VHH binders against p30636. Designs and how they scored, part 8

Target 1, 243 residues: p30636
Amino acid sequence: MSKKLKPFEILEDSCASVCIWLNGEPTAISNRAENLWNKAKYRVATDGAVNEILKRKSFVEWPHIICGDFDSINKQIDTKNAKVVHLPDQDYTDLSKSVQWCLEQKTLTSWEFENIVVLGGLNGRFDHTMSTLSSLIRFVDSQTPVIVLDSRNLVLAVPTGDSNLDVNLEMTTKMCGIIPIVQKETIVSSIGLKYEMENLALEFGKLISTSNEVTTSQVFLKSSSSLIFSIELENWVYKLDSL

## First folded at step 23 (VHH)

Design aa2
Fold by ESMFold2, look of step 24:
Structure aa2 (fold): chain B 243 residues (1-243), chain A 120 residues (1-120)
Amino acid sequence: as target 1 above (243 residues)
Amino acid sequence: EVQLVESGGGLVQPGRSLTLSCAASGFTFSDYYYGWYRQAPGKQRELVAAIYEKGKLYVDSVRGRFTISRDNAKNSIYLQMNSLRPEDTALYYCARYTSGTWVAEGFDYWGQGTQVTVSS
């Protein structure tokens, strides 16, 4: 009954992923993110991301899909050979619509992929980061994991119940957070953290677990509600990007 | 006057047990949360265990060996330390939650501590 979470699989050559480039925040995208984008089986860009992709044309592949609401006449996008998908529903965020559409492709068009990786959702306007976290919780029970990345962070939702989380320690600084973002008291127990929680009540606005540290490659979490888990990535890849 | 007074330390051989006690006075004991910190020579203080309104927290090096508890009727906090190791040698401080929103943060201490020394 324990859920197995393997977020570092997205970094393996054999992993088939959808990569969503969510927005055009220029400071969030590293060489690691560009490599994930280029190797992705399906590349999906929101309309807000296209200009930033164009700026990086020597380093990144063009999207397979460009999606969005396309309401502004001044926002004319040269889509080249990308398929254009109109997602007009104003009641949902661009991330939620993009993820939902990708999941539907497994059934409707027989897309095959193991993960959805999201780029550009953790930087820029702070309220957009909050929207990204809300979307992660919305999709926490999906059979296809949704993982958000930038140069320094790997972030995912952890479902209610028991979860085993695989961590590639060599790719991280080990610094992590366990954030009770659901609007109620969340009881957490853990194994594999520097500060082990034993039926500890966490609640946004009261007690949260930041500046914790992963101590093993297998982290067990038992939780009474969904959680946000974040871990800081090792900067050895950043040194390659900075040269 | 807020007081937290630690006791129960001593010299003990590896593998043995000790129970630390902390007597609290000068405030309404049941309104707060508590923890134990330790400081080995030349090292920074580190949180060892905490007891909150609901649940407990332990540093990984003591998980399964140490147990924190409280007794509101006696205004006391305890640390049961089993299977002691030489690396547990430190000055142990009782602490009260004063502020903070992060685990392992927001505790203050007022006592001189109680020394635990684990050696043959």
Scores: ipSAE 0.681, ipTM 0.881, lowest interface PAE 1.1, mean pLDDT 86
Fold by OpenDDE, look of step 24:
Structure aa2 (fold): chain B 243 residues (1-243), chain A 120 residues (1-120)
Amino acid sequence: as target 1 above (243 residues)
Amino acid sequence: EVQLVESGGGLVQPGRSLTLSCAASGFTFSDYYYGWYRQAPGKQRELVAAIYEKGKLYVDSVRGRFTISRDNAKNSIYLQMNSLRPEDTALYYCARYTSGTWVAEGFDYWGQGTQVTVSS
């Protein structure tokens, strides 16, 4: 059966979400992102994000969890009531470790949530952006959706096989990309794009589906391998946040 | 000399079919990919369909109606156009694709075009 993905609905209501705040560019976190953070069932901040959260203390709620290696946290700062979780594994990125930890809480504790929303991770250091994408692919088969967004982009991994993406066209510029990021042959068919693919092989260095456009509120993808889907958020969303 | 020559255009009524052909010469046909573009009066040139090593691409408005194909033995590209609509009226161009995105920047040679007019 087709995997149903509803990233925009997820972002519209974060009450059942874990929200992870990653270290990154301050501009990556919009007022919308702050609202999502504030309403999230669980707020998880990486150690690097704590400083930014403190700067925004008048607008954002304090995290429930602070996780990481704590190298970037001002040691003089009170963690307040947040649970500090040390994640020492250097083999994985902060995002990957944080996501993994959150998923473990579903199993090991009473944590209940339906999705993970990651704030940031798409801008700043490019290698960090790549790490974010790698993390999305790592968890592509998870029963818990992971969606990454910043002030301009919404990004998620699309699993192998058939997928149905619900897209809020009003919230986007409709500009999108279907990216074959894994090192496997990636044959893709699509319905709902300006440039429709019919069993088209996508490959870095040859042909990838960038600067495509979503034309319908439902995008169907069939792929032989996992994909990254990216769509550009509309600027008016930020205007509304200023009201 | 690299050359692409289109044929098969004409005047047809809505709902009818046409098959466009493009004959390529002056280069190794099998080394490239190909596409069809069209330009309507007063509009920008737009990609209609493309055929690559594996797979095809169609602009959404022609999906299910148009089929692109190639014959390496004949150094030719084809565009089967079914269920034609007035909005399909345009000058249709054959184009050679080299690399990059599937947008115009990836195409380096174009034919002179063949006119397709769909009118009742």
Scores: ipSAE 0.818, ipTM 0.932, lowest interface PAE 0.4, mean pLDDT 92

Design aa4
Fold by OpenDDE, look of step 24:
Structure aa4 (fold): chain B 243 residues (1-243), chain A 120 residues (1-120)
Amino acid sequence: as target 1 above (243 residues)
Amino acid sequence: EVQLVESGGGLVQPGRSLTLSCAASGFTFSDYYYGWYRQAPGKQRELVAAIYEKGKLYVDSVRGRFTISRDNAKNSIYLQMNSLRPEDTALYYCARYTSGVWVSEGFDYWGQGTQVTVSS
């Protein structure tokens, strides 16, 4: 059965979402992202994000959770009423650890949410971007969707098999990428793209589907391995944020 | 000398079918990927279909109607065009690609083209 993915719907209403604010470039967090953050059921900030949140205190709600190794946080900063969660495991990225922790709360506590929206993580240090992608792949089979968002991009992992992506075309430039990031043979078929793939092998160093275009509000993907789907957000989103 | 020679074009009515052929010579056919492009009057050249080592690519407007194939024994590429529409009217080109290219990037040789006209 085809997996239904609705990343744009998820981002339209964050009331049932966990939002994770990652450390990164300030410009990565748009006013729209702030709104998503403010409306999120649970707000989780990584330790590195706290300083940025403080700078934006007039516009954003304080996090419910501050998590990380706290190497980058000034210990003099008042955490206010936020719960501080120490995540010392250095084998995993802040994003991965944060996502994992959130998922555990769903199981171990009364936390109820439908999706995780990650704010940032796609810009700044390139190695951090790669870590973000790795984290998406790690959780690709999770029953809880993980969507990564910055001011320009919406990114998610697409699982093996059949997937149906709902795309809000009006919210995007329609420019997209289908990226074979895992170290497995990745054979892809698609419906709903400008350049449709028919059992096409995608591979880094050879052929990858970048600078593709979504042409329909529903994109069907069949893949032998997990993929990264990226789509460019329309600039008008920034205009709406100013209203 | 590297050569790509297209054939099979013509005038057809809407709904009809044509098969285009491209004969390659002057190089090792199996070392390359291939594609079909088309250019309508007043429009930019666009990719129609491509065939790679494993898999095929089609522009959305021809999906389900056109089929690209290759025959290494004959050093030939084909484009089966079914359910032709007036908007398919164009000069169709065969193109050679080096490995690892996406869409129109990395082509190095083109044929002279064959005219396809779809008109009632």
Scores: ipSAE 0.850, ipTM 0.945, lowest interface PAE 0.4, mean pLDDT 92
Fold by ESMFold2, look of step 25:
Structure aa4 (fold): chain B 243 residues (1-243), chain A 120 residues (1-120)
Amino acid sequence: as target 1 above (243 residues)
Amino acid sequence: EVQLVESGGGLVQPGRSLTLSCAASGFTFSDYYYGWYRQAPGKQRELVAAIYEKGKLYVDSVRGRFTISRDNAKNSIYLQMNSLRPEDTALYYCARYTSGVWVSEGFDYWGQGTQVTVSS
C-alpha cells in the first residue's frame, strides 16, 4: 500500500523526536533548528559537533548522548553528564552510525520517539552532503522517518513504490526537487506538483526534477527507485536587501 | 533544413476537443525529444507538455485533459486537447530539444505556431 510521509510533524510536534547534531557549518543552523534541538526528547551530538555546541552553550541544551570514534586520549573537551557512545566502524558515516544506534534504542530499550531529525550535513564539505543523502537512502524503509533540516531546506528520502507526502504549505516557499540518486532506473509519476510527471525517467546527466513546485498539501509520488525529496522552507529572518 | 510545422488549431467551444499535430523534417526524428509550448497575448511562452525517452511531463493546469504523443514512423508529435477552457486560448508551438530540459527554454528549434481559440 501507499506509504504516508509526514515530514512537517518535526516542525509542529518536535518534542517526540530524536535530534542528531552533525558537525555542520554554523551558518546552516537557524533559530528554528536551535529550538528543535532544545525541545527534542533525545539530543544526540556526534563527536565533531561538540565544539560547535560549546560555542552556543548560552542558547542550546547540552546533549544527552555524545557519539563517535574516541580512539585515543587527547585534549578533548569535558563531556559533562552526557552518555558517551563509541561507534568505531570506519566504513560508515557519523550520520549512518548515529541513526542506526538511535533506532536500536527504540527496539532494545524504553526510548519512544516518532522521528529522527538531523541538523547539519547539508553544508561544509560537499562530499559530506553527498554522504548525508546516501545515508537517507540507506534508511528509507525504516518505520521511523529520518529528516534532514537546515535554515532553508527540509530533505528526506522517499521509498520505492507509492507514497503520499503531507506538506505544510504555509511553512514553505513550495519550491521543491525530486532527485534520482539511486543507481537504478528511476521512473516517477506524480500528483500535486506544478510540473506533473507521468512515468518519467529521471537520471543525473539527463533529466532531474529541480525547481518544481508543490501545488497541494498532499503530494502523491510513485517511483521505481528511492528518491530524495527536497523542499525550501520559509526563512525570511535575514532581509539583506532591506537593511 | 530543420522544420517543425504545427497544424490543427482553430476556434472551438468550451468543453470541446482539438488535436494539434507537428510535422518534423530535415533531421532524424527519433534522435530528439519534443514539447508543446503556448503563448497567450502579453505573456511569455510556457511549457504545456513534453515527451522524453521514457515518460511525459505536463503543466498542472492541463493534467488529465491534454495528452502528448509521438509517432516516429510519421515524424510527428501530437497534442490531444480535451475539455478545452477559455484560458487555454493561445498560440501553440512545437519544439525540439537534444538534452533534458526540465522547464527552461533549452529547445533549439521552434515551429511557427498554430492558434487555438476557446470561446462561446
Scores: ipSAE 0.676, ipTM 0.876, lowest interface PAE 1.1, mean pLDDT 85
Fold by ESMFold2, last read:
Structure aa4 (fold): chain B 243 residues (1-243), chain A 120 residues (1-120)
Amino acid sequence: as target 1 above (243 residues)
Amino acid sequence: EVQLVESGGGLVQPGRSLTLSCAASGFTFSDYYYGWYRQAPGKQRELVAAIYEKGKLYVDSVRGRFTISRDNAKNSIYLQMNSLRPEDTALYYCARYTSGVWVSEGFDYWGQGTQVTVSS
C-alpha cells in the first residue's frame, strides 16, 4: 500500500501540530520556525531549549510543557506555568523520548494533533544531527508524521515500500536529497524528480542522491529501506542574534 | 588510448525509434559506469541516462521512452530511443565515469557525438 506523506501541511494555518523545540541553537530558528512555534496547538520544549526561549521572550510564546532528562533535586529552571515532565530513560535520546511522550498524549490525555514538528536538531554538534535522523527513522511508521524544520530545510523519513510525497513547490527551491542512511541495501525508484532513479542502489561512500530536484507536486518513491528526504525551503534566512 | 565512438544517429520522424551505440576501446570496459548526454544548439549539455553497477538513472523528460543498456562482451553502451519528439533533437555523447558518484561528478571521457534530428 502506498503511504501518503504531506509534510507541507505543517505550514497551513488550519493544521494542528505539536511543536518540539529541541535545543538552543539560535541559527536554526527563523521567523518561520517562530511562527510555527507560536501557532502550535501544543508547545513542548526540551530542557536544553529553555534558555534560548527566554532570550526570545518578546516574540515567542512560553511552552506548555518543559520536558527533559534533568535532576529535579539539583537543577533549578524557572518553568513558570509550563507543566514539567521528567523523561529520565537513558536508553533514548531527548528527541525520541519527547516524540514518544507526545504520541502517548493522544490516548492518555486526549491530545488532538496531526503532526509533530521539530525545531532544531539539524545544527550545532554534528553527532546530534545524526541522532535526529536516527529518531526520524525510528518513528517512520508512526501514524502521526514527524517533520524536522530549520530555516533552510524540511526533513522527514520515508518508509520502506511505496510512498507518495506531496510537495508545495512554491515554498521550496525544489533542491532535494534522497539519503540512504539505514544500514541495509537501499534500492530506489522514483517518479517526479529531475534525475529519475530506476532500481538504483544508493550507499554512503558510493552513490547518494544529492542536488536532485523535485519537478512535480507529487513525488513517488519506492525503496527497499527507509530513507531520509530533505528539501530546501524558499526564502530562507538565518538568525545570527547570538553572536 | 581511451576512445568512445558513438553511432546510430540520423534523421527520423516524430514518434519513431532509434538505437544509439557507443563502442569503447583502450581500457577495461567492465571497470566503469556510463551515461548518455545530449546538447541541442544553443543549450548546455544535459544528462539523458546513466547506467551503474546496480540500476539506472534517467532525466525526467525521457523516462519511459529511452532505455540505456550495456554489453560487457561487446564493450558497448546503447541508448534505445522510442517515441521520439522534436525536442529530442541534439548531438548525443557517450560518457565514462570513474566512480559511482552522482551524475554531475566523475565524468572523465566522452566521444565526438552522433546527431539525432527529429522532424517532419
Scores: ipSAE 0.641, ipTM 0.864, lowest interface PAE 1.2, mean pLDDT 86
Fold by OpenDDE, last read:
Structure aa4 (fold): chain B 243 residues (1-243), chain A 120 residues (1-120)
Amino acid sequence: as target 1 above (243 residues)
Amino acid sequence: EVQLVESGGGLVQPGRSLTLSCAASGFTFSDYYYGWYRQAPGKQRELVAAIYEKGKLYVDSVRGRFTISRDNAKNSIYLQMNSLRPEDTALYYCARYTSGVWVSEGFDYWGQGTQVTVSS
C-alpha cells in the first residue's frame, strides 16, 4: 500500500507538530519558520539553539523543552520555565537524539502529535547537513513523519515502496530533487514530475534526479530503496533585520 | 565517422501514431546511452525521452504516450509516439551520451533530426 506523506501541512498549520530547533546558521530560520515554531504544539530546542532563540525573544516563543548534551549552551543563559532534558549519548547527533526523544514521549507520555518539524540542519557545516540526511533516513520507517525545514528547502526521507507526496505548489518554486543516498540499488519510478522516471536506477556518481520539477500537487514515487526528497520553497526570507 | 541518422518523421493527424528511428554508426553502440530531443519553432530544444542502462526517462508531457527503446543488434534507438498532439510538432533529434547525467547535460552528439508535424 502506498504511504501518504503530507509534508506541507506543517507550513499550513503546525498545531499538531513537534518543532525541533537545531543549532545552525541564523539565516536558516525564516519568518515562516518562526511562525511555525510559535504555533507548534511542542517546541523543542537543542542546547545549541538556545542562544539564537534568546536573540529572537521578541519574535519567538520560548521552548517547552531544552535538550542535548549541553556542551554548547551558555551557562549564563536562564532556561526559564523550559524542561531541561539531558541527552548524553554521543553516538548520535543532536537531531537524532531529539527526534528519538520526541517519539518516545509519544509512546511513554501523553504527547500527541502528527509530525516532527526540524528547523535548521541544512545550512552551515556541510558535514552537519549530511548528518541531517542520515538522520532522516534513520527515521524513514517511523509512523511519524520527520520534515526538515530551513529558509529555502523542505526535505524529507521517502521510504522504500510506494509513496504519495502531497505538495503545496504555491509554497514552492517547484524545483525539486530525488536523491538516492542509501548505499543500495535504487530503482525509481515517478508520477508528477517534469522528468518522469520509469524503473530508473539512480546512483551517486552516475544519475541522480536533481533540478527536477514538481508539476502536480501529488507526486507518486516507487522506489526499491529509501530516498531523499527536497523541494525549494518560494519567497524564502530570513529575519536578519530583526536580530 | 560518428553518425546518428533519424527517420520516420512526417505529417500526421492528431491522435495518430508515429515511430521514429535513429540509426547509429561509426562507434560502438553499446558504449553509449541515448535520448530523443525535440525543438519546436521559436522554442528551445527539450528532452523528450532517454534510455539508460537501467530505466527510462520521459518528459511529463509525453509520459504514457511515447515509448523509447533500443535494439543493440540493429544499432538503433526508437521512439514510439502514440496519441500525437499538435503540440508534439517539432524537429526530433537523436542524441548519445557516455555518462548517466541528468536530463540533457550528458548528451554530446546529435543527429540532423526528423520533422514531425501533427496537424488536422
Scores: ipSAE 0.882, ipTM 0.956, lowest interface PAE 0.3, mean pLDDT 92
Fold by OpenDDE, look of step 25:
Structure aa4 (fold): chain B 243 residues (1-243), chain A 120 residues (1-120)
Amino acid sequence: as target 1 above (243 residues)
Amino acid sequence: EVQLVESGGGLVQPGRSLTLSCAASGFTFSDYYYGWYRQAPGKQRELVAAIYEKGKLYVDSVRGRFTISRDNAKNSIYLQMNSLRPEDTALYYCARYTSGVWVSEGFDYWGQGTQVTVSS
């Protein structure tokens, strides 16, 4: 069975999303991201993100949840009416813990949402970027899609097997990457790209599909291992802000 | 001397087929990967197809119509072109490149090209 992936549904008003705000470079959070944050059914801020949210208080809604190990948050900061959730496990990244917690809410509580949107996580410290990608792979088989978004990129994990990606071409530059990130043989076939792959082995240090281009709104991928799919967002802020 | 010599080009009508061949000499054929490029008049050279250790790559416009293959015993690369279209008209080049390169990156040697003209 082909898995349908609709990462751009996060931009639809009818879509209920959890939005996780990660600590990172301020420039990673664009007006588009702020809008997504404000529209999210559930707003989850990591402890380090609270400072940035406060700086943007005139533009962004306060989080419903503040979570993390609170090693980076200013203890003097008033959490206001946000629920504080302590996630002390150091074996996992803030993102992984936050995503896991959100998924648990879906099971344990009345939380209903269709996807998790992670704001940031792709900029700044490169090791943090890698952690973000690792987290995406961790949840690649989740029934709830996890999409990472910053000012320039939309990134998600693609599971093993057959996948069908819905791509909003108007919202992107169409420039994309299909990245074999896991340490397993990754044989990929594709439909819907400028450079189509036919049972092509992708491997770091050898061949990876970067600077590819999406040519259709439907991209089909067949892969022997999980992948990272990245697509560049259009800089035209007005298109997304109008949603 | 490193040589890549293309052949098989010609004038054909739309819908017809051609098979291009590239004969390599002057180096160890198996040490390299290969691709076909084409350059139409007034356009930039573009990758058409590439063959790697495992798998193939095609530009979308030729996917399903063209097939790239190699014969190590003959030190040759082939491009089977079916259902040819006028827009396929171009000078086709065989290219050698190092393992691990993507698309147009890393090509280090080119043939002189063979002309393919598709016209009614």
Scores: ipSAE 0.854, ipTM 0.946, lowest interface PAE 0.4, mean pLDDT 92

